# Ledger of designs, part 8: VH-VL binders against Probable septum site-determining protein MinC (minC)

Target 1, 220 residues: Probable septum site-determining protein MinC (minC), of Prochlorococcus marinus subsp. pastoris (q7v2x8)
Amino acid sequence: MKLILRGIANEFIKSFSFKNFEIDQNFFDKLITKEAPAAANLITENEKINSYELAKLKLILEKHFIKLSNIYSNNRETVLSGKSLKINSTFLKIKDLENQLPLDPSYLKKDILHKGTVRSGDRISSNGDLFIIGDVNPGAIISANNNVYVWGKLFGIAFAGKNGNKNASVASLYLNPLQLRICEIVAIGPKEKPKGQHPEIAILEDNKIIIKPYFLNQNL

## First folded at step 23 (VH-VL; from x3 with light chain T96S)

Design b1
Fold by ESMFold2, fold request of step 25:
Structure b1 (fold): chain C 220 residues (1-220), chain A 119 residues (1-119), chain B 112 residues (1-112)
Amino acid sequence: as target 1 above (220 residues)
Amino acid sequence: EVQLVQSGAEVKKPGSSVKVSCKASGYTFSKYIISWVRQAPGQGLEWMGEIIPYFDTAYYAQKFQGRVTITADESTSTAYMELSSLRSEDTAVYYCAREPYGSYYFDYWGQGTLVTVSS
Amino acid sequence: NFMLTQPHSVSESPGKTVTISCTRSSGSIARHWVQWYQQRPGSAPTTVIYRDNQRPSGVPDRFSGSIDSSSNSASLTISGLKTEDEADYYCQSYDSSNLDYVFGGGTKLTVL
């Protein structure tokens, strides 16, 4: 099932299942605005959710200043549970449930330009390309569905092509990562510093990560 | 200046009920959660339940389910806690406490209301 | 529910440093913020530490909080101990399974 949040800085989709569901205090920490409550829509497919479970979710959302505004489900018992809590609840067949998901082309592929150092403990994830103007410190993790470009020194972990794009690459002015991942292939960065202080690019070739010089602006 | 001012001490007989008020001032009442916490003489703190005034949602600790009712009146910026079917072990100081959204801690406390249950 | 266990009492002289422990019986102490409340005799509790190690405005920097994941415990440390610090101290965390707040049993701090 999925929570779709509106009325905050940007819309979020959180996928989860009550079968494996556990809420800790950080589940929503990026969503607290304090100006006005965000609205949440719960979309469930083939799941029976009782009133107790929905009441628990409703309370946790409200403790974070989030209103559970709508429930859409193809399970009639789940719809009845939502109605018993006075939440607007609508039965929809599976085909129609897909229409409740946001269709924003920018969400399907959304490039991120980040200016500044990515510090140890930070994580940045892009649904498109990720451009970093700055360094990526040890202990930082950066990822993208497509390419990762670091205009600076890359010491942390970089993950390109996380959605299965085998043509994804990782490029940096100083490519010395703790770990590289392109699609499903992982390479451990050597402790030895890069030889030849020039830009390098990592790509996937024949199911192996290879690193080569990144010269000239022919594939920008 | 944030203040939570509670109603005065009460003496009650077993089997009766008590309703304690908590008047908030110095902040926007609907922007915070109010909890009730009690402390029996010489004992520690025990959480009883909460009200989220903006949503008019109350939730109670399992021990008190069925005996406690927590409400809020936004127009007067006042929260209420009512405890029914009183018994001697309900003798305690009852506190209201304010909680910021998403924080899971209490930043301001009322002065406390002593409720004594004796025959 | 889990329990938060504190020593029943601690004592120390003015000017010294005292540490009060708070041990969680099940689940990780690091997954849920720990708060510390001070309660002087006859008074309501007041917050001295929230979110593990943050001080509210007006709380002296000689009060500090920390988490030790290896012992599954939180600690309140008071340095430069003053007689006005004599109080009961309670740790608190949230129980996300039961949607309630759990307090430690309290620690009576005596300043000689």
Scores: ipSAE 0.707, ipTM 0.910, lowest interface PAE 0.6, mean pLDDT 84
Fold by ESMFold2, fold request of step 25:
Structure b1 (fold): chain C 220 residues (1-220), chain A 119 residues (1-119), chain B 112 residues (1-112)
Amino acid sequence: as target 1 above (220 residues)
Amino acid sequence: EVQLVQSGAEVKKPGSSVKVSCKASGYTFSKYIISWVRQAPGQGLEWMGEIIPYFDTAYYAQKFQGRVTITADESTSTAYMELSSLRSEDTAVYYCAREPYGSYYFDYWGQGTLVTVSS
Amino acid sequence: NFMLTQPHSVSESPGKTVTISCTRSSGSIARHWVQWYQQRPGSAPTTVIYRDNQRPSGVPDRFSGSIDSSSNSASLTISGLKTEDEADYYCQSYDSSNLDYVFGGGTKLTVL
């Protein structure tokens, strides 16, 4: 299971288990603030958690001036346990649990590998490179601080260099996005389908987005 | 400067209850945790439980579950500890102690309140 | 849960160095902070070491704390011992499984 911890200045994810829960006396120091508690959202998948276990987590977080604000789970008993402690608790299916993760890449702080199709309404954001093994449908938004790689068909919106990396790129096996963005430069996707039978790469050159063939031997 | 001032000594009969107060000053009450620790005559220190005033969350050591209630009144910056069903072995000095968030130690202690349980 | 074991008493002369041990019965001493409290007769405890080896403001630098993982113990060391150091000393750590605080049994320090 995952805690999404949100302070005034940052967010991050901590994975843990109640069976082997060890207090990390130094881990939470980054979140302690003078004025208001940091917030935590608990996201659990296929985990039955009783109210005793949740109460222990709640107490440990509060001892670090962190409020356990929300519980999201696909286990109804876990949701009932959270409600019994008067914590906002919501039942969500597995797909919807994944969507509860914020798209803000600051909490991940690493590259992301995503397997599967990114459907309309989905968003994925990376603090590093973003690798998609699958298609990115229209209405989906993918972003990365660095490069975006789609090993599949890119039809949605892709945003590389999200925090100012002008050397970022977007590559795809079938590069047909609705919109491309690299750093601050935005381009409308082409009206026509890709003409080549090889992957393409979009890069920023002279403050405009240029699409070129992406030959595997060029970038190892 | 930080100060924790506790209520005066109490003499109680077995089976009764006692409620000890701990008035805090010199700091923002809701920004710290308050614990209660007791010490029987000639004995060591024993943690009883805590209150986190900001969240109004109390937690008690297993030994005292069902007999102790710890509360806080933000408006008066005062914490309370009530111990029920008193026995002679509950005769002790009861301390309140302040704990900074995330620290797991007590940086300031009250002067202590002697509770004597005798017939 | 675990216990913290301290010697019942220690004695040493003024100007010398004394070390008070605090041994954890189960689980690693290094995974949770150890605190040390000084208590004079008739007085409330005061903190002399927190977070293993940190001194609160106003505590002389001749007080120091350390952790020895091989013996699973913490130590309070008082150098340049003074007669005013005569007191009871308690170690303390947190029990994350029971969410409570564990104190050692206390050590009576006598300065001869």
Scores: ipSAE 0.724, ipTM 0.920, lowest interface PAE 0.7, mean pLDDT 85
Fold by OpenDDE, look of step 23:
Structure b1 (fold): chain C 220 residues (1-220), chain A 119 residues (1-119), chain B 112 residues (1-112)
Amino acid sequence: as target 1 above (220 residues)
Amino acid sequence: EVQLVQSGAEVKKPGSSVKVSCKASGYTFSKYIISWVRQAPGQGLEWMGEIIPYFDTAYYAQKFQGRVTITADESTSTAYMELSSLRSEDTAVYYCAREPYGSYYFDYWGQGTLVTVSS
Amino acid sequence: NFMLTQPHSVSESPGKTVTISCTRSSGSIARHWVQWYQQRPGSAPTTVIYRDNQRPSGVPDRFSGSIDSSSNSASLTISGLKTEDEADYYCQSYDSSNLDYVFGGGTKLTVL
């Protein structure tokens, strides 16, 4: 379950993910405003929540001067529960919850960690970052809305920045893709690459894909 | 100055109902929660329920569920607690108490209302 | 559901320090705030400590609260005990599972 808190002007404040309705007392402590209540939207996926549980959540939120304003769920019983409590409740399909609701930009971004070789014919796509622990063989296609990381050899096709993020990148321990795509820009990898393996990153610069050694900044 | 002033003492027969009032002053009524706590003679404090006037939401302890009703009137800044089907065991001093949002403690208390249930 | 257990009574001489314990039967004492209320005979309760160790305005600094996670208990400490401190003291916390407020049984403090 996810709660998205919004201010009086409907501005995004904060989002929370939780698994049960036992919420810590200080969970909303710094969010209490004096003039008007904040608004909370509940998003649930494949969760059946009864009226009693929702009523408890509603009470806890109200005890922190937060109004439970909307419920979005792909579970019909949850929606009915919400309606029974006079809460605006909307049934949505999973794809709409994940891809169509502009409630929280982070909600739409699903990072994927894939362990193993991506073989020819395989396709992996992430709405966030994509991290591959393994090789991406020729004939494989990997893509992400943001960054693509291949902790192995990249020989297939990689597409970063699906959503137009010009800061998206493709990085690999051994970067030798058949094709790279960042946003709308496409580059073809060199036919011959040195046998030496070192991490490289592909980025957009001046509307061109450039490949450079990948050095991690240790300035943190 | 914040004040919670409760209604006067009540004497009731078993099976009857009692409604106690708590008038708030010195602060914005809708900016706080009101709880009701009772204390039997020589006994400890027992929480009965609460109301959030701003949202008009009431919640009750399980022990009193179905027998207690807590309401609030914003126009008069007054909270009410009605207890039905009174028993001798309900003889107690009943307190209203103010709770700041998100605090889960009572910062101000009413003076208490003695309710005596006797045949 | 949980209970808060307090000693029935404590006694001490003026000027001394007394500590009243409040033990939670289940759940973490550190997860939920503990409050302390003072009730003098014939009077309504008043808050002396909230959120484990905070003092309301007007409460003397002789009153302090603490939490001990190892014993799952809270403590009210009164230093420089005065005759006016003679009262019943109640600890209180919150049950997030059933959304109930829970009080301890109360402790009668006698100033000798």
Scores: ipSAE 0.856, ipTM 0.955, lowest interface PAE 0.5, mean pLDDT 91
Fold by OpenDDE, fold request of step 25:
Structure b1 (fold): chain C 220 residues (1-220), chain A 119 residues (1-119), chain B 112 residues (1-112)
Amino acid sequence: as target 1 above (220 residues)
Amino acid sequence: EVQLVQSGAEVKKPGSSVKVSCKASGYTFSKYIISWVRQAPGQGLEWMGEIIPYFDTAYYAQKFQGRVTITADESTSTAYMELSSLRSEDTAVYYCAREPYGSYYFDYWGQGTLVTVSS
Amino acid sequence: NFMLTQPHSVSESPGKTVTISCTRSSGSIARHWVQWYQQRPGSAPTTVIYRDNQRPSGVPDRFSGSIDSSSNSASLTISGLKTEDEADYYCQSYDSSNLDYVFGGGTKLTVL
């Protein structure tokens, strides 16, 4: 299942199952607002969630001032479970579930700091710069209107310059992404990269993504 | 100043029910969670359940499932804990406590309500 | 499910330092924050430490909290012990598996 969390600063899609669900308190804390709860949507594909399990999830979210607003599932029992809890629950075909994963560019906070590993199936989007302290695993997607910084290993997909900023960049301590995107330009990373590499930065030059070593500005 | 003021002591017969109130003041009631914790004489603290007033969601410890009901009235900023089918072992001081969202700790406590169950 | 184990009692002289341990039986102690509550005789509990090592306003800096992952335990340390510190102390954490708040058994601190 996927949990789409929309807060003031972050939009995060977490892919997980109840079997391996872990509460990221640090992340949830960032979604807590003083005035209104953040909204969460649950999307489940081929996953049966009973009312008890769903109630637990709902409680966890609410304990972080997050409202479970919608459930979308191709599993009828999951939908029924949602309805039993008075959650807006909709049965959708598999092909339509993916359409429920839009990224909302409207956040109050532009720059986002995320601590922790971004796992397969997860998505993080920022309306400014995105800072990741941790690894971005294959299958993860991170995006930002401006720059993406990964203080770790980048193995997933990174998208910088969502709003057409051609000066946007993707930097990482270890840059080995499945795919890089800067604005409309896409580059595919190599399958094999030697270990022990220096930090690298991907930038757009002449409508091509180029990767170069990342050096600190010596004048600073 | 944040305050949680609980109702007075109760003496109940076995099999009866008790409802304890907890009036909150000094803060926005709907912006926090209220938990109930009890303490039998000479014993430790035991969590009973919680309510999230904003969402009107209550959750109970397994031990008290079916016997306890926790509610909240936003209009009066008051939380309630009702315990039914009282037994002698339910004799305890019952506390309400405030919990900030995402914190999982109690930052303010009520003064406690003694409930005595005796034949 | 897990339990938090505390010593039943500790005692020390005024001015000295005392440490109360809280050991988690299963799972990592670092998985959820640990809090400490002070309960003086005849009074309601009050929070002295939250989120492992944070002090609420009004709590003196003599109180400190720490986490030791190697021993899977949390500790409350009280330095410069005062008579007013005589109380029961409870550690508390959260069990995400059953969504339950878990308290230690409490430790009675006697100031000699």
Scores: ipSAE 0.849, ipTM 0.956, lowest interface PAE 0.5, mean pLDDT 91

Design b1
Fold by ESMFold2, look of step 23:
Structure b1 (fold): chain C 220 residues (1-220), chain A 119 residues (1-119), chain B 112 residues (1-112)
Amino acid sequence: as target 1 above (220 residues)
Amino acid sequence: EVQLVQSGAEVKKPGSSVKVSCKASGYTFSKYIISWVRQAPGQGLEWMGEIIPYFDTAYYAQKFQGRVTITADESTSTAYMELSSLRSEDTAVYYCAREPYGSYYFDYWGQGTLVTVSS
Amino acid sequence: NFMLTQPHSVSESPGKTVTISCTRSSGSIARHWVQWYQQRPGSAPTTVIYRDNQRPSGVPDRFSGSIDSSSNSASLTISGLKTEDEADYYCQSYDSSNLDYVFGGGTKLTVL
């Protein structure tokens, strides 16, 4: 099953997939709107869902300030279950269910893949993610609206999330920058050099830049 | 300043019902969940149910299903818990408690309402 | 459906450290937030720890919470005990199967 969350103006917020109504307590933590609830559309394929199961889902969503607004399914029993709860429920064939799937903007084609060393005096700026296969020397400046990934040694200045994306990160195989910047927060590189050559990632946590081992984050 | 002010103590006979009020102030009533929790004398805490005023959705613990009704009046920022078919074991202090969306904990509690059920 | 088991009582001297356990009978304690509430005699409960280890504003940093996956338990630790800490303490978690809240049986903390 898939839930598609949209805001008041029908703008896409996020989609997620799940089975058996298992929803972790952190699942929606960063997506709850403050003025009005997000609208959720449930899309199910070949799944028989009774009204008791849907009522539980509806309550869980409401506890997170999310309104279950629509159900789209190719299973008529699921549609009847939704209608019994007074939820707008529509039978759709598999092909038509695909038209209800969200367009995921995380794959925008404005990303930059750069192969080679970024030398002193060079600047590379991406309107999306920036991927560097090579080193970033002192005196180089790299920036991205979203994430910065350096498959090499990062010695220069790196700026992620420059368009306001606080979830942006800077990752490198050897994270030894002169300066890190994520969104509006600036940090000078660690005074101590990394002693090992392990991948590290810098992220924002509580309005501070935190550096963690990256190999522990397997779902890059 | 967030406050939850409950109605006064009640003495009831077995078989009757009680309705306890919980008036909220200092915050936007519809932006939080209200739960009801009771505590028998010398005993622990027991969750009874909740109301989500924005959605007008109430949900009850299985033990109380069929005997409890939880409602909310947004115009007065007041939640109500009504417990019917009272028994002596329903003698307890009844609390309302506020729950932030997505949090699964109670950040503010009312002062409690003692309900005594005796013949 | 699961239970949260706490010791009935604990005692410790002022200035020392006490730990109150909260053991979950089934399912993993690590997958669900644990809250801790303090209740002084004649008073309503107040939150001292939420989301396993977070302190609400106004709660002293000598209160801390932790999770131990190996014993399937949560712990409330109070360091630098003060006489004002004498109270009943309840752990709480959410039961996503029954969509209700489960409280531990409570622990009476006596500061001697």
Scores: ipSAE 0.770, ipTM 0.929, lowest interface PAE 0.6, mean pLDDT 86
Fold by OpenDDE, fold request of step 25:
Structure b1 (fold): chain C 220 residues (1-220), chain A 119 residues (1-119), chain B 112 residues (1-112)
Amino acid sequence: as target 1 above (220 residues)
Amino acid sequence: EVQLVQSGAEVKKPGSSVKVSCKASGYTFSKYIISWVRQAPGQGLEWMGEIIPYFDTAYYAQKFQGRVTITADESTSTAYMELSSLRSEDTAVYYCAREPYGSYYFDYWGQGTLVTVSS
Amino acid sequence: NFMLTQPHSVSESPGKTVTISCTRSSGSIARHWVQWYQQRPGSAPTTVIYRDNQRPSGVPDRFSGSIDSSSNSASLTISGLKTEDEADYYCQSYDSSNLDYVFGGGTKLTVL
């Protein structure tokens, strides 16, 4: 499950994951930010949470001056639990839960190197280039102001050129994204792609996303 | 100056109820939590429950659930603790205490209210 | 659920240093902050240490708090003991499992 902390103007502050409602000082510390969060949204996937556990979470958040504003879950019982506590609770399909996750702007680094698999529900955003060493699973969203590099399989959503850089690109060892976006142009990847393919790069050409074989060492 | 001023001593019969007040001043009432802690004669401190005025949320220790009600009135900056079905063992000094958000400690205490339960 | 255990009483002469322990029965003492309250006879408690080792304004630096994970205990140390330090001292922590505030049994400090 994931908590999304927001400010008084509903601006995104931070998000973090936690399991089994383990509440300790570490959990409390995560709630303490310079931005002073005012609200939190709970997103749960395939988790049954009873009203007692939710009530505890609600209380802990309030003890930190944070309102538990919304619960989004694909588990009906969790939604019912939330409603019983008079918390806005919404049943969503797994695919729609992802839409409730903001892109994490907390990265201080312009260029980001991420090692490991980006799982469903994860969001990584860079103000420069984004390099992923690992797979990007369906349901994951990665974005960058400039280029996106995935040294693995790209099955999630990739967004390059967030700031309007028309020269931005998305490259992967295996490019099979659910969706590609470069600047304002969006493309949907094919449902099936042959195995054993070479690296590919998606670029913007004539306001269309074009996918080509990608050779990394063009200058060698 | 932060102050928590509690109501005066009470003498009650078994089975009756008592309501103690705690008036806060010197700070913004809604920006802090109020807890109630009691102390039986010659005994230690025992937490009873809390109220978060801003959210109007109260929570009670298991021992007192169903018998204690904690409320807050923001307009008067006053917290209340009502204890029902009083017993002789409820004889104690009852304290209200201020808790900063996220701190889980009490930085200011009321002067205490003696509640005596006797037949 | 856990309990905080304190010695029933401690005594020491003026000018000396005394330490009061507070041992957590289960779970790590470092899981949540420990606070210390001073209660003089006939008075309400006052905070002398919060967040393990922080002193409120007005509390002399003779008072200090510490955490020892190896013994799963917190300690209140009072150096340069003064007659005015004679009081009951309570440690306090938080139980995240049931959302209760837990107090130690208290320690009576006598200044000889």
Scores: ipSAE 0.890, ipTM 0.959, lowest interface PAE 0.4, mean pLDDT 93

